# VH-VL binders against Uncharacterized FAD-binding protein C1783.01: the designs that were tried, part 6

Target 1, 263 residues: Uncharacterized FAD-binding protein C1783.01, of Schizosaccharomyces pombe (q9us28r162to424)
Amino acid sequence: YGIFAAPILDVRVLTNPGAVKRTYNLCLDISKYPLLEGKDWKIGGSFGIMPPNSDAEVLHLAHLLKIPQHELYVTKVLRTNGGRWPTIWGEDKPRCLYTSLYHIFKWCSDFISKPPTKSLIRLLAEHTLNPVEKSVLLALSDFRQDESYCRICTQSCVTLPDILEAFPSCHPPVDHLISALPQLMPRWYSISNDPSLANKRLEMAFTVQEYHSPNGQSRTGICTGFLEDLALAFLKARHDGSLANKKFTVPMFRGVQQNPFAK

## First folded at step 13 (VH-VL; from w1 with heavy chain F103Y)

Design z1
Fold by ESMFold2, look of step 15:
Structure z1 (fold): chain C 263 residues (1-263), chain A 123 residues (1-123), chain B 106 residues (1-106)
Amino acid sequence: as target 1 above (263 residues)
Amino acid sequence: EVQLVQSGAEVKKPGESLRISCKGSGYSFTDYWMHWVRQAPGQGLEWMGIIYPGDSDTGYNQKFKGRVTISADKSISTAYLQWSSLKASDTAMYYCARLGRDYWKGSYPFDYWGQGTLVTVSS
Amino acid sequence: AIQLTQSPSSLSASVGDRVTITCSATSSVRYMHWYLQKPGQSPQLLIYDASNRATGVPDRFSGSGSGTDFTLKISRVEAEDVGVYYCQQYSSYPLTFGQGTKVEIK
């Protein structure tokens, strides 16, 4: 994929310890970013970060789906019939890819940030053994009404893992599940400095997005949670004197600003 | 070499209990769903239920729920089908079958079958 | 539950004949499989996911179809092809089989 791994040069905490909102500044090294001829980085321009799902979330999902851990990492040739899957930035054409279930769940499938779609819930219902559990899933997937879907799935921030835990007799085929999951989307940020005046260093700030699960557990947004984990690991390595032995990178790509009304 | 070996034929009376077995070898027994399928004399195939031997997660066709128990002993790679009280209508050939798993081709066939256990229930 | 109906229920063929067996479902099926149960034997997998031959299955066997209509073909029947052919869906629990198609060789 054409994603650049930008090294983190510095992290600055912008909020006091214990603040309700946690905000950080990241300084990224973009000196080696492969710019096309005639293109440049501009203050106020955009760039995208491709946030992965955490390893904990990937392993948890694999456990719920009864995927043996060693099979997660088996690399296979995957042939597509078209489209940009497994990413949004690839060429829209048939292709042959080398990947694994781990890479798909880590980088490509969004099973955390959005509630499951009605079509995904219908797939789950069809592969549910317990009739009471199946009837609930069928009602949630009913296209003729949205009341129960909105109340349970949307308003309560329910994820695919939450459903699999609540409906233990649900055993969907993994390949169909992957095809029904939405693609993991990049998050867009504005450049807050002029990189040409700062030796091709890109600065950005982010605030950690938090929400609560149906059981009251605190959860973070995929991208800002990912960025916070990197920031905290960088700060720990700096404090421990181990920074020189570690590399911290942010997967990013340059945005190309276009007239939003062109489409 | 994947192999499913079932226990031998049984002749029983109505009301008796019975447990038949299916021993899997040549593969990771705990990593595959095991299914039970029955075939009444002169009849077609009928799905009964499943077990995941790794955690004993089980499920049943509602037709058979409460009439049979599916279990496994992973220490000896063996799945079981058990009745507490047999009926004459339980006379059938019983097969265990492994659910094949290929995440990349999108297939879940019964790729290996046991040889079958004939259960005859008569007065 | 998804009901599968096979046609014909029985047929008699000579060696070398072309045989076609159909399987119709009451609802759309994503995963359709075919099995052969030879006389006195357990069922064995022939075709998985509508069109893929299982290991060791001769290329005279082919499968096709999608949605609710599926077909198994034998391009040139051999004496060893005698038995009962079953379709089976893995798209909705409870899992179901077709009623079977008995193939005899004359």
Scores: ipSAE 0.763, ipTM 0.909, lowest interface PAE 1.0, mean pLDDT 87
Fold by ESMFold2, fold request of step 14:
Structure z1 (fold): chain C 263 residues (1-263), chain A 123 residues (1-123), chain B 106 residues (1-106)
Amino acid sequence: as target 1 above (263 residues)
Amino acid sequence: EVQLVQSGAEVKKPGESLRISCKGSGYSFTDYWMHWVRQAPGQGLEWMGIIYPGDSDTGYNQKFKGRVTISADKSISTAYLQWSSLKASDTAMYYCARLGRDYWKGSYPFDYWGQGTLVTVSS
Amino acid sequence: AIQLTQSPSSLSASVGDRVTITCSATSSVRYMHWYLQKPGQSPQLLIYDASNRATGVPDRFSGSGSGTDFTLKISRVEAEDVGVYYCQQYSSYPLTFGQGTKVEIK
């Protein structure tokens, strides 16, 4: 719940252009992070980053679902029956939220990094008009065998947008779809320096995670792709002399579980 | 105010072609699915198919696939139901209906209906 | 396809009577709607999503149910309530209606 917008103080590129992997170091300002009494940052400890889905992915999904532009951004009251959603560690309770479909897709729903579940695929099948498309989706959702699901959805890194593109006669109800999507979860990173001695700065390194979609298109992981976009925008602003007029932040929080190698 | 206004009644012979229309007004025509529903004389309601006028994305109840064509002209906010060769069994009342949506209340009812077009096919 | 079966198929009621109409589905329905088709008219939305009255629908109409079993009630029938009542599901294509319940007022 305590998501902190940590300013980026510096970015270093750790790999040469053309290397097989792209690795960056980020230096984050954690001086204003609210720590509990008696707690401190430790080298080798962990922290979480809450990566949003990119605007491009959110707009693409909205297009595939035929959500009009103005309805995507309208703020409405959402009432929940219980659970901790949209929080990660909030209390299990009913909630009254003021939010938008954009905010839900941007920050709350994981429609990219997780393959659709069999139950989600069954929902899609029920709302598919073309009988050939429907029969394929029904086969993928069949709980009595895993071979086609594992080969197609898991091993090929299929996403919900990929299915909606491949099955254009599939038109699921948006509210049911949102209820069936997994929650967007934090990604965990190790602290690479001792921030207690370094003016409350946190250094971390990340390597961009790349994979290929079913049609062979290169993709990046949600979190490392998000971090790379920030890193490149920071470097461009520094090169152009516009860094003082911009603020780059990483949404993060201190981990509740300790690294067993920490002091 | 949302209105769906359909073309007038038709009397046809088997084998003739026919296109009936449904004009939508008072709302963003291209942003809502339009459905067609048939009602044979003295009978209940039967769903025929859909179109999204914004991109002409179209779907059919398989019972009617190949028997009718659903289309739209978004420049005049009009949806169409068309037969290339009518049969006597096509005698029915035909309704267009807008699919309502409220992403937050979870509803997808046919919230507005046209007045109906009676099609009579007899020799 | 999800088949919807309404009961009764027809009924005759006096003004002021309570009317109950049921709709049973062959599989679970998340979105169930009710329509009234008055004599000589097109259908009109009455109840959406099982229990919500459409705009302008009097509070004598109510709906309930979930899963496979749904109910429409008219607490005190009026003469204007004559017509055929239909349930309709939006949970699986093809979309389907119940066969209808004809309500006549004596």
Scores: ipSAE 0.773, ipTM 0.914, lowest interface PAE 0.9, mean pLDDT 87
Fold by ESMFold2, look of step 16:
Structure z1 (fold): chain C 263 residues (1-263), chain A 123 residues (1-123), chain B 106 residues (1-106)
Amino acid sequence: as target 1 above (263 residues)
Amino acid sequence: EVQLVQSGAEVKKPGESLRISCKGSGYSFTDYWMHWVRQAPGQGLEWMGIIYPGDSDTGYNQKFKGRVTISADKSISTAYLQWSSLKASDTAMYYCARLGRDYWKGSYPFDYWGQGTLVTVSS
Amino acid sequence: AIQLTQSPSSLSASVGDRVTITCSATSSVRYMHWYLQKPGQSPQLLIYDASNRATGVPDRFSGSGSGTDFTLKISRVEAEDVGVYYCQQYSSYPLTFGQGTKVEIK
């Protein structure tokens, strides 16, 4: 597989500055995308974007886990016994990876967009010292009923960092936590132009997803927040005349076109 | 060379206060959890609690909560275990132990131990 | 709390004997460690994460097991191996140790 770093050629803001929702159009350069033999881009097809977690969220999680900042960036050899990790589409095979905790949290683990699973919450409970805090986490992880879990974790948009902050006596082992976290998943977007007739560019639109955290703080979805940050940085660099000094890329890959009439 | 050096033996009476110390050297003191473990005479090991000296985050085995205080002075790389009112049942050997961390091998052992501080409490 | 029960509680061995110590947990343990406390000394790490020897530990020591049942073996015991062996779990607070296995030579 290949995650391609597609350069941003242009950004257009599609909504007025005061609009309730913010929508952008991105134009991406795919001229260097490595297409497989006999394949081409199709109008109405799709592509995937691999959104990383923000550096702020990675550093915040590392702080909550008491990982010293210098250890966060140490590169080590990681050997797997099989599976597709760190990707969801690769072959199920053993791997030898040169990586760091930073890269795992940045690109591989979803600790923001999905609520912690019951099994993850049970791990947290087992590593919680305060009996009251532990009893709450045990109740949330109880497989015999879902009411508390659904209300607190899924419907209130609770994240792993939110739980670690709310339960300060919880000190989970980092390696077990990584093994229990879900993988970051791609987000799919439709191709809105015909790149086979164009100068090898893709156009797409996205609307920023917003939601509220348990404390009422406004948060953005991982992918659309990531894309908005890139879009705004691109627009600022264009306004300031500094585009030539900057590099703006979107990590993407070609999807399969499921058009029943595409031969 | 990682070393944990504890304060010397103590003989006390019930009701007296006491603070014993554990000085860490040869490693980044603020980057590792420090644990306290006790061993009553002729008995096994019993975990008492933890501190992260970098931010003084502490936790206790409920058996000892309210009876002992764990603290640290990171400027001199020293952790402390303190009683405000000793009991005869506090007679034991007290060890500090560093929690090792190897995120890549997935282990969290007590990799280095102090030499122990014998506390004797008798009427 | 996870309780750890070691077997045997004590044993006497001759130099060259094979020694086997077991540690049984009341619930599953992901992180099991073994320590040796020699006479007059503090405990020292022997085996971490069930099966890995700590630095400087002779290869006659080995560990195995998962879940609730763990084993420490000394393939050929030596006089210096006298002391009390403890298993310890890091899977659930409060952290707990086994009651100890006292190994004597002769």
Scores: ipSAE 0.750, ipTM 0.903, lowest interface PAE 1.1, mean pLDDT 87

Design z1
Fold by ESMFold2, look of step 20:
Structure z1 (fold): chain C 263 residues (1-263), chain A 123 residues (1-123), chain B 106 residues (1-106)
Amino acid sequence: as target 1 above (263 residues)
Amino acid sequence: EVQLVQSGAEVKKPGESLRISCKGSGYSFTDYWMHWVRQAPGQGLEWMGIIYPGDSDTGYNQKFKGRVTISADKSISTAYLQWSSLKASDTAMYYCARLGRDYWKGSYPFDYWGQGTLVTVSS
Amino acid sequence: AIQLTQSPSSLSASVGDRVTITCSATSSVRYMHWYLQKPGQSPQLLIYDASNRATGVPDRFSGSGSGTDFTLKISRVEAEDVGVYYCQQYSSYPLTFGQGTKVEIK
């Protein structure tokens, strides 16, 4: 399945101003979605959204890795040896891709939503100059026990940027780091209407997911933060009368479609 | 094109201070890590440390930490290696080397080297 | 630290000979490079990332290997190939070099 850029047709704010949680409804145009023969959209079915990392997070990571800005955006040919990357569902085959480090960090690498793996932390340890910092990273990556890793990395919502900030003598090779990072995965949502009865329009609701970093700063989840940014930009453009000059799309694809009342 | 030019040979006595230099030209000096490599007489190559001239982020091989200081002046595209108090064991050839990078081929060799600075420390 | 051991430590070859130099690491190396230091000169890059020739390096030089075992070959040595050859890893700080292989032409 390819990823479809679904235009946003409408945004509704479902929560009152000042509410603790923020919830939105999106209406998406799926009239041009390439459905396979015999497949339809169903109420209660699922679809996936491929959320990008924010530009702020990508630029921050590039800064921590000392990637010069001009190199971040250079487009080059990348040849793969096989596998399905950058697709989730595509054929396992070698590919020739035109991409940039920016595009890889923006759309392909998950460095925010998951704590770094022990394997990734080992790579970081090997490229750490300060011996005290290195010994901490080695302990976190120790495959013989999980106690330190679970307590520090998992329970405290530690990200790769958090580690790079905490361990300033760590300077990993960027290409190896990219190969060690998990692929950015879709987030799944339920279809809240019947698009076949609603002029090929898909409705979905989402609540912004918030959490706190180890130093107490508020963060939003990748997908719901991305969707909120789009929702707010759409509402602003509609208010300002500039909606016709802008395109607002959600990168999505069809999932399993089952009526909740059918066997 | 790319050129690393080091300061001239030095003859010093134990206890004296010394700063040697490496001037980079033909490339963006602040965008590449600069490394220092030592070669004692009749011996092999030994990595000493690293600096990123863009922000002066500096790291050392623990063998040399506290014995030498690595710094840079980006306004004149020059990296430095400095001793506050030389020992006879500091007698060696010292090279600066640029760390090459190609994110798409995944390589980080020392692609350009200075001509070397011979430091002789004897009484 | 990753220790690199080269073999042989020295050799003497005739022009036209095939020369093989090995580099063994105490742990796996992702980035292995080879340098030549000609007499009276600074080191110069020959091979990067195990098998890629640097710009201007003749095709008689080749490199191979992965993991802990790497090889540099000169298919037909020439008089200008005299010097000391070093392998170097960029997989773990501190960065390390092999002890060197001195190549002389008889």
Scores: ipSAE 0.770, ipTM 0.912, lowest interface PAE 1.1, mean pLDDT 88
Fold by OpenDDE, look of step 18:
Structure z1 (fold): chain C 263 residues (1-263), chain A 123 residues (1-123), chain B 106 residues (1-106)
Amino acid sequence: as target 1 above (263 residues)
Amino acid sequence: EVQLVQSGAEVKKPGESLRISCKGSGYSFTDYWMHWVRQAPGQGLEWMGIIYPGDSDTGYNQKFKGRVTISADKSISTAYLQWSSLKASDTAMYYCARLGRDYWKGSYPFDYWGQGTLVTVSS
Amino acid sequence: AIQLTQSPSSLSASVGDRVTITCSATSSVRYMHWYLQKPGQSPQLLIYDASNRATGVPDRFSGSGSGTDFTLKISRVEAEDVGVYYCQQYSSYPLTFGQGTKVEIK
């Protein structure tokens, strides 16, 4: 796998408890980070975090798709015909991997951070039983009409689960759905310190992003929410003295951008 | 072994109500979609609707919507198809069929069928 | 709705003959299946996903095709193969079947 599990050395809360936004700083141990040949840590560059979807989101989606729990975690052989999927690294080649539906939804599929594509909505429409619901989804998937799509999906930050909840007669085939979903991509953060001068420690500050679903429910960004959960868990462990018995790591993409502005 | 056993043949008059059943066994009844398919005498197969017994989520072919009701009792692993008022044109063989699935191979066939229930509606 | 048209509607073959049945869809189909309904019996799954034989199906049966055109072939028809063959799509609701192809033995 092209993911480095970076140990968390320290966590600081940078905002007050009553602050509107929550900001944290993580100190990561990158002493064992496998830098690619010719690559180095440089201030102004960027590194990638590979966050998973939360278990709650995965289980919710599974529920909406009527995937039984006992099938969600079953290990199966996944064979691909080419490309890099279900990873984003390595060579473009056919792959044979042991995985599960849970794993695919957890680590490989982005069904929250971006609105469903028109192509995906078309798929959903084709597998919708209620004619009224189907007609609405077909209208949203029409490439000749962008206004409704932009208003309903893009501006409102509608997710796949939101659509499935709003259209209860929609029952897409899971395999086709998975193939139509975008891959979960790294979230990039700026290198703001020189690890070579900081004993191979990488400092990263992040602010938790918050969104609201059409139903008014609060939602966090995939990555910032994931990082916050880790931060809070770390702080809790430190407080209760159990930190030595627990391992806290951040999944880092095995790739560093030297300078996004360098030619 | 997966089995779908349907109720016996029915002879009815126009205007009468009817409910036929399909009992599943040998698998988790609540985890698979059940479909109903009609076959008029000497005709082909016609899809009528579906139900997910786990939560009784139902859907219909618009041709039959409003005329039939699909339901299920998961406690006894049984799906139902019912009419409030039969017509002569409802004379047909009715099949229940399980929708199989393989999420990795992309397979969704009707892998198991009931033996069929013949419904005859005549004055 | 996706309409499926089979060809031919009926055919008569001798034991040992090669039989070919086609199914044409009005739009692209991702999931195509074939069923055989023997006389006096329920339909039974024959081919799933265009080309896969169901459990217990003899190797004389084969399926092929993609998009809008699909084919079922029997390399050497036997007496037990008598019945009506149906193609069926699961790509769009409502689900639909072909009109059927009746196969008889001379």
Scores: ipSAE 0.854, ipTM 0.935, lowest interface PAE 0.6, mean pLDDT 93
Fold by OpenDDE, look of step 15:
Structure z1 (fold): chain C 263 residues (1-263), chain A 123 residues (1-123), chain B 106 residues (1-106)
Amino acid sequence: as target 1 above (263 residues)
Amino acid sequence: EVQLVQSGAEVKKPGESLRISCKGSGYSFTDYWMHWVRQAPGQGLEWMGIIYPGDSDTGYNQKFKGRVTISADKSISTAYLQWSSLKASDTAMYYCARLGRDYWKGSYPFDYWGQGTLVTVSS
Amino acid sequence: AIQLTQSPSSLSASVGDRVTITCSATSSVRYMHWYLQKPGQSPQLLIYDASNRATGVPDRFSGSGSGTDFTLKISRVEAEDVGVYYCQQYSSYPLTFGQGTKVEIK
């Protein structure tokens, strides 16, 4: 989908074992990064990482939606009428894409990092069989009842899967759901070193974000969790001597932002 | 070829119990929602409920909730509709219908129907 | 529940005539389908998603519409088109059908 795969050159753990927060530093090879015309790597600017949803989350959602496994991975031609979907980069135009439901959920749809919108909840309510459950979802989707929405969805970090689990009689049509879900957006990080002075190496530090779902399950942020998994896998490979035969890359958004206030 | 074959016509008295069946073939029975639709004599079509045979997830039209039970036996690719106590008003043709799907086209029609089971309830 | 109202409830046409059936919904419908139930038969899918002909359906049948108003048209009705036509929505539970439109041939 037009993502640059930046090779990981090095990984450092910046926090001690048992620390409340886990912090890592990645060194990325950006020597082949396709800079847009007129754009440069500048300290104070920002670069974007395009993390996917985890396989576990995708498969779990597929299960909740009762999508058979054999259909999840089937490649189909998707034709769009316009826009930038399924990503946010490129020209706004109709597209013909070869993709699968799996890839759409993994790379294109954000169903974890943001609470469901009232519009999405309304859609869910409309496809809920149990009248009691339906009434609750309708109430949550009511634009006049912001307090309940904020308390239940926003403050509690409720996700689409959480709602589907809590309302087992809810069975939305998958295509409509996909259309209603926000696009998975890049996560932006600051450029803190000058790659031109560092042999085209980009350094990035990140702290893993942790939160709890309404059911008490521990979760990590999409991007920081993804990066941690990569970091740990890299370290493991380095330790066992298998690093040379493995490829570790970070999916980067094809766009660098400059700080308009930077001199 | 996808086929839905329903059990034969039934003649019953009020208060009797009844279970009718719908057997699917030619497709993965556990992967498609099955619906029940009834049609009273000279009347239109009325949706009754659904079942997902893969896990027996069921739902009902509130009009029929508590009076009918929808179930399935995936081992023999068969869906059931049953009454514990029939009423005269239950006299109707009953259809099972498969909910088709195309996630890419956004299509969810009843693409295949059973031949129907006529249930007559009279004193 | 979304109520669907068809118009007319019945009509009589001559072979070759153009027939138009409408379906009006109380709320916006994303998924609208049309079925034909021929005399003594089970309903059969005719049009899906407002405007797509099902497999085997002649091109004299067409569907259109969006939101709350949908239309089924037969450009040149034939004797085999006799039956009751139903619109059906899949946008909200409970699923609902129109009351039906009976089409007869003179």
Scores: ipSAE 0.829, ipTM 0.922, lowest interface PAE 0.6, mean pLDDT 93

